# Miniprotein binders against p81326, part 113

Target 1, 226 residues: p81326
Amino acid sequence: MLHFGGFIMEINHISKILEKEREEYIRNKVEEYLKQGFSKDDAVNKANQSWRTYIGHRIQDVIYNLLKKFLKDSGLKVTTDKALNNRNLPEELDKVKRLIAINYGEYLFLPDADVIVYKVENNDIKIIAIISVKNSFRERRFETTYWKLKLKESPVTSHIKVFLATPDKDNEISYKCPNGKPKKMRIILEYELDGIYFLKEDFEETEKAKHFGKIVEDIIEISKKL
Short names: E, the ipSAE of ESMFold2; O, the ipSAE of OpenDDE; V2, 0.75 times the mean of E and O plus 0.25 times the DockQ between their complexes.

## First folded at step 13 (miniprotein)

Design xL89I (at its last look DockQ between E and O 0.67; V2 from the best seeds 0.00; counts 0 for: pae E 7.9 > 1.5)
Fold by OpenDDE base, look of step 13:
Structure xL89I (fold): chain B 226 residues (1-226), chain A 101 residues (1-101)
Amino acid sequence: as target 1 above (226 residues)
Amino acid sequence: GPEEILEEAEKLLEEAYKLIREARKLAEKGDPESLEKALKLLEKAIELLRKAIELIQKALDQGVPEELRKKLERAFILAEWLLEFAKWILEYIKRELEKQK
């Protein structure tokens, strides 16, 4: 029986293929930034940052496409924050945008929402979940937690589940207490978020920390309670 | 019946996975011949995965016991995941082939 673990191993190998792509990508970007007048060190740093963004978007796109396909049969819909950043939104998406907006007094801002899952029943929109996709936690380690807490502050958004999906390549949050030492980031993220879904096999599974393969089932179950 | 469909789908997934692994290994070599071979394998894998997805969907549409439904849904998720993965590698190979022209 093909277990998800074998596939994940292949994802890890994609990383090697991507390493060759990375080397070329980095070289090209470094050259580009040097032409723009950046120092060599700055160019390298910017190139690496660009690569992280690039690969992050690719992973996000895969996850989005998967969720879109898997949830379609359940009558659930998916969108992204990017899709909502349009001046001319269809009525449905305009409603979605309004239902996830966070109030900052004079301003409404959207949380970082790589994937937004919602349902439409009797012309009423219910936001079910927001999924944040992170490849690494080098920057903005608790950004997803921030948005979860902000969403909790309003009765309009307090019901929205916030999930984190990550391959956690650097094992930053894969284990709670490696070598008996608590990992602050894992503990806080697991406590504050509604779930963490790993695109890997080597992690400490808990009630909230699961393999990504379970996210569809969990979302469907949540949707039935709304 | 639906159980037989699940079994067939799982076989297709296994075969597709083997093809994907082989294609990946070939793609890592990076030479045009290996890339072309990898491309063909991925196209076959994608075909098998689409077939598996169709079979699984057919079984789900028939109405199945809860336990079997869960198994089918898991297989569906795996199939779609492998499909996206295969497409990803395929796109990479296409880009590499274009660079070598």
Scores: ipSAE 0.025, ipTM 0.437, lowest interface PAE 4.1, mean pLDDT 86
Fold by ESMFold2, look of step 13:
Structure xL89I (fold): chain B 226 residues (1-226), chain A 101 residues (1-101)
Amino acid sequence: as target 1 above (226 residues)
Amino acid sequence: GPEEILEEAEKLLEEAYKLIREARKLAEKGDPESLEKALKLLEKAIELLRKAIELIQKALDQGVPEELRKKLERAFILAEWLLEFAKWILEYIKRELEKQK
């Protein structure tokens, strides 16, 4: 019998394949930023940030396409933050955007909502879950927990489940107490979020920390209760 | 019957997985010869996966007992997952080979 989890581990190897082009990517980006008038130090910093975004974006695209395919026959729809930032936004997606946006006085911002799962019933839209995709936790370690807390503060968004999907290549959050010492990042992320879904086999499984292969059935089950 | 279709599909998935894993390792090496070999392996894997998906969908459309349906649905999910992964690596390899021309 084929082991579903084994196939999911191949996503982590996509990042490794892309690492071979890292030096060329960074070199090209530094040259681009130098041509724009940035100092060498600024150009290097921007190039490194660009690289982290590139890898994260690629993993996000794979997850989006998989969820869209797997949830389609369950009456669930999937969209992305990229789609919601489109100038010509269909009415359905405009409603999705309004239902997850957070008001900061004069400004309106979307949470860290790389992938959004929702359903439509009689033109009524219900947001089921938001999945944040993180390749690494070098910077912005707790950004996803901030957005979960903001969504909990409003009665119109407090039902929205916030999940983190990650290959966690560097084992930054894979275990709660590695070597008997509490890992603050893992403990806080697991406490505050509705779930963490690992795109690898080597992690400490808990009620909230699961293999990514469980995310579809979890989302479907949640949607039945709304 | 549907049981034989599931067995055939599972064999196709296992073969495709082996090809994808080998192709991934070759793509990690990055030299043109390894990339060309990886390209051929991925094209074959994608062919096998599309065939498996077709067989599984045909079996599901016929209507099957609940236990067999669950197994077919799991096989379908695995096949679709592998197909998207294989296509991602294939796109990467094609871009790398084009750059080296």
Scores: ipSAE 0.016, ipTM 0.396, lowest interface PAE 7.9, mean pLDDT 82
ESMFold2 (binder alone), look of step 13: mean pLDDT 87; pTM 0.871

Design xR95E (at its last look DockQ between E and O 0.73; V2 from the best seeds 0.00; counts 0 for: pae E 5.0 > 1.5)
Fold by OpenDDE base, look of step 13:
Structure xR95E (fold): chain B 226 residues (1-226), chain A 101 residues (1-101)
Amino acid sequence: as target 1 above (226 residues)
Amino acid sequence: GPEEILEEAEKLLEEAYKLIREARKLAEKGDPESLEKALKLLEKAIELLRKAIELIQKALDQGVPEELRKKLERAFILAEWLLEFAKWLLEYIKEELEKQK
C-alpha cells in the first residue's frame, strides 16, 4: 500500500516554490516605494507586508483550484467569498451566499471563506464546508475560530464544517505542546474548528489535525452525511 | 483481475511520483534548462497518472469486494492529487519560462 503521506508530500513544496519569487518581488516593491518617496526602512517594511498579502493570495488560489478540480468529480462545487461579493449573482451562488450569511441583526455578513464547498441535490443547495487558507498567523490569529463560532449560533449554518488549511510556515500551530509547553493557538484552533490541514510534514497529527492531502476525502465523507 | 489492476496502478503512481519529485527539484533551481527538463518529466508523469486513473476506474467498474474498492478509491484520490499537482507545477514552470524570455 502506497504511503499516502509520502506521495502527497510534494504539495508541501507549493509554498516553497512560490517563495522563490520573494526576492525579486521585494526588490521591485522596495524600488517602487522608494520612488514614491518612502524611506528605505519604510519601503522595506511595506514591501514585506505586500509580499505577505501577495503570497497569501497565491497560496489561496492554488488551494482553491486544487479543491475545485478534486471535488468536481464527486459532484461537489466550490466557490469563494470574493465570488459572492457580486451584486448580480447567478441563482445558485445567490442561494449559497444566503446559506452562509451570518446574522448581525439589521445586517447579514459573510464569514471569511477562501473556499466554500457545497452540493446541489434536487435544486436544493447544501453547504458542506468552509475552508480558510492561511500562510501565517501574524494577523487575526483566531479569525477563523470566530467565524466558526458565529456559524454555530444559527441552525441554518450550524452544520457547516470549518477547516483551516495552512503550510504553517512559521511553525505556529504545528505542535500542541512543544517542549512540554502548550501552544494556545494550536489547542484553541483544533478545539474550535472541525479540522486543520497542514501543507507540511513536520506537524503533530491528531484526529482533527491532518495532512492537507486528506481534506478531499474528509469533505466527500461529510457530504455523504448531509 | 482488479487486484492486478490496483498493483499496476500503484506502480504507475510510484513512477509518476518520482518524476514529479525530480521535476519539482529542477523547478526549484529556476534556470531555463532545468525548467525545460522539468516540463518533460511532468508531461510523462501526467501521462502515467492518467493511465493509472483509467485503470483504477476500470477496476471499479467491474464490481469489486468492499475492501478492494476502498483501496482502489484511495489510489484514485492519490492519483488525482498527484495529477493536479503536476498540472499546477507544469503551468507554473511555463509561466516562469515566459518571464525569463
Scores: ipSAE 0.261, ipTM 0.637, lowest interface PAE 1.7, mean pLDDT 89
Fold by ESMFold2, look of step 13:
Structure xR95E (fold): chain B 226 residues (1-226), chain A 101 residues (1-101)
Amino acid sequence: as target 1 above (226 residues)
Amino acid sequence: GPEEILEEAEKLLEEAYKLIREARKLAEKGDPESLEKALKLLEKAIELLRKAIELIQKALDQGVPEELRKKLERAFILAEWLLEFAKWLLEYIKEELEKQK
C-alpha cells in the first residue's frame, strides 16, 4: 500500500498552488504600473514579465530548501546563484563560485546554476551537481544544455552533473514524441543533460527523465563516486 | 517489536497523506473558508508525521535485520518528504490568510 511514488507526488503540485497567486499578482502589478503612467497594454505586458520572474524565484526557493534539508545528512552542502552573487562572499562560497565559473577571455560568468550541490573534504571543495530551475521554456530554451557543454569542455569541470528541474506546466518537454512527432527540445535536453526532474505527475519517464523526488538519491549516489 | 512499529508508522503515514491531499485540494480553491479548513488538516497531518518519524527512529535504533531496515529507511524518507510539503503548504496558507484579513 505504502509506496514511494504515491506519497511524494504531492510536491509535484507546487506550481499549481503558486499559480493561484497569478491573477491577484497581475491585477496588483497592473494597477501599480497604471499609477506610474503606463498605458493599459504596457502595464499588462510589464506585469506578466514581472510574474514570470516572481514565480520562477518562488519555485527555486522551494527546490533549494528541499535539497538543503535532504542532502544535509549525507554531508552535502547546497548554495544558490543568489548567495554566490553576494558582495560579502565567505571564503567557502568564493571557492564554489570560482570552481563553476566559465572563462570568456576578459570575462568570467557563472553558468545557469540556480542551485549548486557540493561537498567539503579536508578543506577541498568538490562540486557535485548544478541544478537549473526552469518554469517555462518560452525563451532561452537550450540555455541549460549550453552550460553543460561549456562545463564538459574542461577537465576541471567535466565531472559536474547538470540537472534541469521543471514543473513544465505547459507540457513543452514532457514527452519525446507527442502526436508521433519528435519533440526537438525534449530530445536534445534529455540527450545532453545528466537528468531532467519533473515537478508534475504526467510526463514520459525515462532513465534521465524522472520525478523530482528521485533527485536526492541520484545526487547522493553521484557524490559517492567522486 | 520493530515490525509492529513499522506497521503503526505506515498507518500514520497513510492517514497523514490523505489529510495532506485533502488540504492541497482545499488550498487550490483559495477561498478563506477552504484555507482555514486546509490549515487544520495540515496541522493534524504534521502531528501524525512527526509521530511516525519518531516511531521509525525508535525501530532503527533497536538494530534490525537488513530487510526490515530498508523498509524503515524507505518509510522515513517518505515521511520526511510529506512533512516538508505539509510544512510548506501550511506556511503558504498562513501567508494567504494574512493577506485576506
Scores: ipSAE 0.213, ipTM 0.633, lowest interface PAE 5.0, mean pLDDT 85
ESMFold2 (binder alone), look of step 13: mean pLDDT 88; pTM 0.882

Design xY17F (at its last look DockQ between E and O 0.71; V2 from the best seeds 0.00; counts 0 for: pae E 4.7 > 1.5)
Fold by ESMFold2, look of step 13:
Structure xY17F (fold): chain B 226 residues (1-226), chain A 101 residues (1-101)
Amino acid sequence: as target 1 above (226 residues)
Amino acid sequence: GPEEILEEAEKLLEEAFKLIREARKLAEKGDPESLEKALKLLEKAIELLRKAIELIQKALDQGVPEELRKKLERAFILAEWLLEFAKWLLEYIKRELEKQK
């Protein structure tokens, strides 16, 4: 019990460690955009947006590599939405892509999923879960819940678990009722999603809102029931 | 016996955790002397974690009662998580030291 608490504390510092890169990153990006002819104000705005994308990808890469490593011995495979958007897709990944696609009449779109967990049995593919990695909730705050609802609409995708993984650096969803008032975003995300996994120590833990360290055990347990 | 192996592994995990925590705090300071010290602490922590993982695997391979098996499996998962964090932090520190050349 003590060991697990210690691990959760240290893995939850990844965002804080990476944040030390921010000032240098922003400075270099502002300089780059100024050289491209942008005004100072536009360059700063673009650099801040570039940082949010960059740090999100860094955190996603850590999560992807951890899940890939820890799920391999349970017969589970991991891929990303970036990998599924490559033009020369292996047959296995092409099947994964087709199994998570959402039908909009004449159009077929992938849900916005950063990490996809699946298994292969007798050349047959079963999607277990998708994990959305969010560093910030500034825009499209409920995007992950939208995709969960779309997946629930079809009997072939309704079994897919949808998780959110977040450091929640700015405490946007860490507590249900901060200062005694219901936090709409936290309450709706927790209600609609199958789980929220925090990469930080300070948040309100519930049956669906957990330390990130629990995600491997939860995925393995779900995979046994499919 | 396997219970004694679990106790030894838990001691190694606790020691490795303390080293990783100290190394992380030193890495947050960011000066070259702190980074060099953090690198050495992480190298030691990784060695301890590999030993703990080896001990836990050996105990699991011997076949153990269900209650002890669950404890060993949880310890194994914790050790693997600590090891991956330690490796990630080690690579971060190496990169930061290169920047300060």
Scores: ipSAE 0.225, ipTM 0.602, lowest interface PAE 4.7, mean pLDDT 85
Fold by OpenDDE base, look of step 13:
Parts: structure tokens; C-alpha cells; sequence
Structure xY17F (fold): chain B 226 residues (1-226), chain A 101 residues (1-101)
């Protein structure tokens, strides 16, 4: 039996490969911001912020495309919150949008949903899972947890699984108790979310914390129960 | 039979994986020669993976016992993962090669 873990480990290198572009990207952005009249320090800071956004989107796109491909064969469909931010949605996507919307009284808002997995059966749409993709947790550490909790508050959305996918570059949530000290973020995220999927090897595996390679299987299994 | 197909598919996956790993390492070097070599390896890997997928699909279509079906499905998922990664890496390499021109 081929060690599934060994083969899927190559996915861990996606982030590493993309990170090679960082130096060039930063240099170019610094130059751009200097031309705009920013100080050197400000230019560097802005460039770094820009990079974080850029690399985050790149990783998200890769993950989206992978999931889209893999889940298509199982009859599952995927979309994104961005795709739903359109006034003229196809009927199917309009239904998806409505089924993930969170009620704030006078307003409905969508959760942050980098990837939305759903199925269509007999013209009925069932939302299966929302996957949040994060490269780092520097900002909005518990944002995904917030959305999970909000989704859980409604019988319309309470069944939706919320997953986090991350390379966890800075090892912020890779281990629960490194050196005997509990990592609050890992513990809370694992407790509140339905799963954490790591695009890396060096992490503490648990029932909810798995390698990203298992996400497709898990989603398919969930879909069969819905 | 389906068991033999699974074995063959697994062999193809192993071979493809080796090629992908080597291609990735070459791509990390970033020089044109390494990138070109990596591209060739990935093309071969993609070919092997497509064959593996076809074999697995063929086996699944024959109606197999539950236990074997699960194994085939796992192999299928793995094959697809490797295929998509290989394609992604291939496109990355192509872009890098274009930047160097």
C-alpha cells in the first residue's frame, strides 16, 4: 500500500516554491513605493504587506483549483465567496449564496469562504463545507472560528462543515503543546472548527488536524451523509 | 483482474511520484537547464498518472468487492492529487522559463 502521506508531501512544496518569488516581488514593490514617495521603511513595510496578500491569494488559488478538480469527479461542485459577490448570479449560485448567508437582522452577510463545496440533488442544493485558506495567522486569528460559530447558530447553516487549510509557515498552530505549553490558537481552532488541514509535514496530527491530502476524502465522506 | 490493475496503477503512481519529486528539486534550482529537465520529467509523470487513472477507472467499472473498491478509490484520489500537482508545477516552470527569456 503506497504511503499516501509520502506522495502528497509534494504539495507541501507549493508554498516553498511560491516563496522563492518573494525577494523579487519585494524588491519590485519597494521600488514602486519609493517612486510613489514613501520612505524606505514605509516602502518595505508596504511591500511586505503586499506580499502577504499576494502569496495568500496564490495559495488560495492553487487550493481552489485542486479541490475543484478532485471534487468534480465525485459530483461535487465548488465556488468561492468572490464568485458569489455578483449582482447577476446564475440560479444555482444564487441559491448557494442564500444557503451560506448569515443573518444579522436587517442584513445578510456571507462568511469568509475561500472555497465552498456543495452538491446538487434533485434540483436541491446542499452546502457541504466551507474551506478557509490561510497562509499565516498574523491577522484575524480566529476569523474562521467566528464564521463557524455564526453558521452554527442557524438551523439553515448549522450542518455546514468549516475547515481550515494552511501551510502554517510560522508554526503558529502546528502543535498543541510545544514544550509543554499549550498553544491557545491551535487548541481553539481545532476545538471550534470541523477540521484543520496542513500543507506541511511537521505538525501534530489528531482526529481533526490532518494533512491536506485527506481533505478530499473527508469532504466526500461528509457529502454522503448529507 | 482488478487486483492486478491496482498493483499496476500503484507502480505507475510510484514512478510518477519519483519523477515529480525530481522535477520539483530541479525546479527549485531555477536555472534554465534544470527547468527544462524538470519539464520533461513532469510530462512523463503526467503520462504515467493518466495511465494509472485509466486503469483504476477500468477496474472500478468491472464491479469489485467493497474492500478492493476502497483501495482503488484511494489510489484514484492519490493519482489525481499527483496529476494536479504535476500540472501546477509544469505551469510554474513554463512561467519561469518565459521570465528568463
Amino acid sequence: as target 1 above (226 residues)
Amino acid sequence: GPEEILEEAEKLLEEAFKLIREARKLAEKGDPESLEKALKLLEKAIELLRKAIELIQKALDQGVPEELRKKLERAFILAEWLLEFAKWLLEYIKRELEKQK
Scores: ipSAE 0.204, ipTM 0.598, lowest interface PAE 2.1, mean pLDDT 89
ESMFold2 (binder alone), look of step 13: mean pLDDT 88; pTM 0.881

Design xY17W (at its last look DockQ between E and O 0.73; V2 from the best seeds 0.00; counts 0 for: pae E 2.6 > 1.5)
Fold by ESMFold2, look of step 13:
Structure xY17W (fold): chain B 226 residues (1-226), chain A 101 residues (1-101)
Amino acid sequence: as target 1 above (226 residues)
Amino acid sequence: GPEEILEEAEKLLEEAWKLIREARKLAEKGDPESLEKALKLLEKAIELLRKAIELIQKALDQGVPEELRKKLERAFILAEWLLEFAKWLLEYIKRELEKQK
């Protein structure tokens, strides 16, 4: 008998598979930056940052394609931060962009919303959820919680669910401390966000911290309440 | 009948899952011989998954009791998740093989 969590969670291994590329990627990028005239230390730092962006984008692509496929029959549409940054934006996506933008006085910023789920009913667009994708937390540990707080400040955006999807490659939020309490970063992320969806087999499950396979069902249920 | 269709689909899914798991482990080794074997395993797994999805869809289209419908829908979702991972891994392996040529 097949069990969702026990037999088919091979998608939980995507980060591990992609991590095999890291050594060659870093070596190639260091060479590129050295040719541009950067010092060795600067080239290494830039290469590591490039890697974090690259692997994040690779995981985001998988998540985007899965959500697009599994949500379409529920009348839900999916886009990405990359699609919203295009110069000539279709009217529908321009509206999506405006509906998630955060006002900073003279400037409008998009939240760090890697994948955006929305629905269209007639001319009306309703943003359902944004999903932030992080392979690890070695950079900007709480940026997703910041964006959730900013979205809560306005009645136009306060309904938007903010999820984190993560392999948690370095086990920064997956397990309890030796004293039996969750790690501080896990406590804060779980408190502030609407859900954490792990692309890994082993972690401390809670009502808000689930296997990634649950995300489709959860998004569909939320959309029915809106 | 529909119950036998569900059993057949679940057998196909379990076989496909085992092939995908083996292919993943071979892909992690990374040598050309392992990658070529993984590619063949994934092509077989994808064929089994497409057959399973077809069987499930035909059974659902016939109209079935609600409890059997729920089981068929669960099997369909499992098949689709497994298929998407298999397709992703297949493309990853094809790219790795091209790099080593």
Scores: ipSAE 0.453, ipTM 0.760, lowest interface PAE 2.6, mean pLDDT 86
Fold by OpenDDE base, look of step 13:
Structure xY17W (fold): chain B 226 residues (1-226), chain A 101 residues (1-101)
Amino acid sequence: as target 1 above (226 residues)
Amino acid sequence: GPEEILEEAEKLLEEAWKLIREARKLAEKGDPESLEKALKLLEKAIELLRKAIELIQKALDQGVPEELRKKLERAFILAEWLLEFAKWLLEYIKRELEKQK
């Protein structure tokens, strides 16, 4: 029996491997900001913020590339909100953009969508899922939930699954009720979102909270129902 | 038959996983010698995974009972996951080696 759990656990090390660059990155950025005339404290704070952004993008890129490859074999396509922020989009991506847009009256805005999964059948595009990738929840803790709720408000977007993928490096949402105390963030995210996928081993597994390794299977299954 | 192919594929996956795990551990050390060893292990792992994928695909193409199909598909997904991770790690190591030159 394939130790599926053990094999997929290697993905958990992506974040750890990338985090090794932190010290060097911070040092270099601090030096850069000092040269720009910032105080030492400001330089450190800015460097840390820069790192959070940097590492977040790197993790997002890894996850995007993984999903792109895995879902391609199933005939599913992936894109990103960034790719949709172009004035001149191919017809397919323009349709994708329109199908995930949220109505704010006079304006349409896109949800934060690190990864957008869709299928094309008979020239019809169906949006399957949006995956938000978060390394940490220090900022905008419920942003993904906000977008899920907004998507749910329209019959055009209400079917779109919203998933969160995270290594949860700070153990902010890994457990629902550690030491008998409910973690509000985990409970709310799990309730409001369609799934949480962890790039780590140490978490409380539930029907909606699973290891990241299951995300491809889940997406494929959802796609078959659409 | 398809069952034997699945078994062989699973063996390949296990071997590849062991290599990847070792390569990861070596990569974590970060010294040039360890990184070079890790590269070799990953190259081997990638080869095994590609073989596993080919075998699984071959079995799926033969038409198999639903139960076996599900197992093969799971193995396929796992193989692809390991392959992508190995490729990612390989590129990471290459970059690290370049930094040290």
Scores: ipSAE 0.346, ipTM 0.694, lowest interface PAE 1.5, mean pLDDT 90
ESMFold2 (binder alone), look of step 13: mean pLDDT 88; pTM 0.881

## First folded at step 14 (miniprotein)

Design G22
Fold by ESMFold2-Fast, scan of step 14:
Structure G22 (fold): chain B 226 residues (1-226), chain A 83 residues (1-83)
Amino acid sequence: as target 1 above (226 residues)
Amino acid sequence: SEEEKKIEELLKKADELLYEAEELAKKGDYEEAIKELEEAVKLLEEALKIAKELGNEDLIKMVEFLLKLLKYLIEEIKKKLEE
């Protein structure tokens, strides 16, 4: 069967498009490094290192643009933590930043909010959700969980939904053990977070762990309750 | 702008075709689904042309990604049709 999750936001298809981009990206980067005088082995290694950085930004960019497109007709707006760290903030984004920033005594920090969904009603801003995008769980695997727990501690931010979006290509949180049990990391992330959205098709689907294509309808439903 | 309104109209029409194609594919009507997706591709290619004329990088990136997605979907449905 074809696996359509929601109109044009099907997880399996997004993952395969990114895989095709990898082949072209690496081929072009190897050629660039060879022209710069690197050996074949060094050029390949540098291209693979470049890809790891590129794919993180590419997944975030794709998610940002898709959500911005598909949430617009529901009156929802989308921004990024990168935009909020801009020195020349528009008034609306400055308000968004203030509503999501966490106080650590004399310091203020933004959560790991790669993509932020909010709404504006009568000049008031309500933050709906933040989405943390992880292409790997080798490092910082519980960072999203940490930010969820910090946001829950304040009445200003406790309503904000915290989602994880990931291709999980190394099957770090989607694999089932032989006894049918998910990995501990998957159990912890699913328990603490408001949802996990996979950019892959072969995983243990639950009420909170879904195909990425479901994220638009879920965010719209949440926004109606706020 | 008028150009931005035209892009929004093209994107809306493409979304309607994508929705219809998804429903057709769920029913196993793969040939009709491909036809709807190919029509959506034409609309997005026109939207891309206008977005490039406007120099709007966010719109260009979005439409280019949607085109890649649609072309990928057409390939996958064609594989199902051949099985």
Scores: ipSAE 0.012, ipTM 0.365, lowest interface PAE 8.8, mean pLDDT 79

Design G23
Fold by ESMFold2-Fast, scan of step 14:
Structure G23 (fold): chain B 226 residues (1-226), chain A 83 residues (1-83)
Amino acid sequence: as target 1 above (226 residues)
Amino acid sequence: SEEEKKIEELMKKADELLKEAEELAKKGDYEEAIKELEEAVKLLEEALKIAKELGNEDLIKLVEFLLKLLKYLIEEIKKKLEE
């Protein structure tokens, strides 16, 4: 449950807010493009393309800011892969970056870590979790799973929890087949990842696939075991 | 900063009002719950004004999102009153 009141943990609220934002965004962008001289069909197409780019960043921003706010009181810190790519990195973030980097011979690469949760104890940094945020599964369906498997290979990173957070608006991984079986992609993602947190109401929870509101308490519980 | 501390205090007060509204709604006191939430909205609108003056983009985004959540919640509870 989020620490800002029980009603805010309701996933339906977050999903409905994002849908209202979409309607307003599209309407305003269509008007903007029409004023620029584009045809109605072109304006609508451009507005939809703009929204697809915007929503990815919007969901990441919302998740980052909510986690930063609600984990602070538990002594946990939150950063982003964007922050870790800054040229003048503070010592603490430089250490975080080094602790999640994956070795490919002569090269080091960061995993798909849109949001990173860590703690600092006695000047030592422990990475608790990385969260991959996905609005759509049209492309790169198993990218998060790839990074999870790579992190498991090293004793430095094998303890790091890898979570997926998604509205799954198109029911790509929350849908069940007519026989009640989850789809192959859902089965694989749930098996390999440490958790999936849905920003939607309509799905059946499991031990690993949960409403987004449960992520704060789950992360706090994990941090206590490190 | 002094301004950041004020934002934190406003957000803390809004959170307390939200918790009170949640308890009121559980008891079926929807009208009182709405009043508490509307007061929380006013506090967050003040926090948003200060955040914009500071130019703190993360804080602006957080407060704006929380305002949308509160306004959505108010409308949902209002629908309960119509039942």
Scores: ipSAE 0.194, ipTM 0.592, lowest interface PAE 5.1, mean pLDDT 81

Design G24
Fold by ESMFold2-Fast, scan of step 14:
Structure G24 (fold): chain B 226 residues (1-226), chain A 83 residues (1-83)
Amino acid sequence: as target 1 above (226 residues)
Amino acid sequence: SEEEKKIEELLKKADELLYEAEELAKKGDYEEAIKELEEAVKLLEEALKIAKELGNEDLIKLVYFLLKLLKYLIEEIKKKLEE
């Protein structure tokens, strides 16, 4: 893939693209709600609530489609937890689902695996990585670490890399010690997870905390060792 | 299908133009970089039209995102021309 590296450098600016999309989305939704008879203040509030829901799915879709496109030439496949929750699954996806499911006695649950990368060799499936996408840490700040720790408990899933991808617009985990004060969430997430990929320019970069553009080459490198 | 092959060809050509534009921008040839990106936009607009006709939701979302990315890059390079 000749053009791969150049294109991916620009993914670091995804947050700016999404910010412009947000402004258009809010304007359109406000107009829609006003036409439905809501007051101006209610229309604005509803539009902002709608955006919070929309952006989560939008970021997941973007990441899924970019990874699907850029990993295809490396023989890697990409799916989503949404696809795995279909009742009638193709045999391949049913196997993927079973290889990432966590056993709680008589019950099986999927981890927080918004995007899943795997490979198929001789009809055998190897899960490479799961990516949890978080646009906000208000409600589910340690869910991804819980699933990482559960996956490590089983020899079937312990090799699976668990990554977090986030625009982190509120700077909740972008820095370890802003103004000299520790941020426990950033420290814990970086310690427990295999990597954090930021969809923004400004953050404290480390070997585990990188610009999102690095994710494709990292996944390819990991897949070669499996 | 023939339509799917057409989309793939358009996406490949757009990727080539994007790569060329990034190399031009690194050399400071901002005006030529913008020209290459604007050609890539036209190719992706054609790809989006075909994807919509096919009703392929994943392709529509992918192409739409790539169009947003290219338009963002054009605006950023235009800012550098003003500097």
Scores: ipSAE 0.011, ipTM 0.361, lowest interface PAE 9.2, mean pLDDT 80

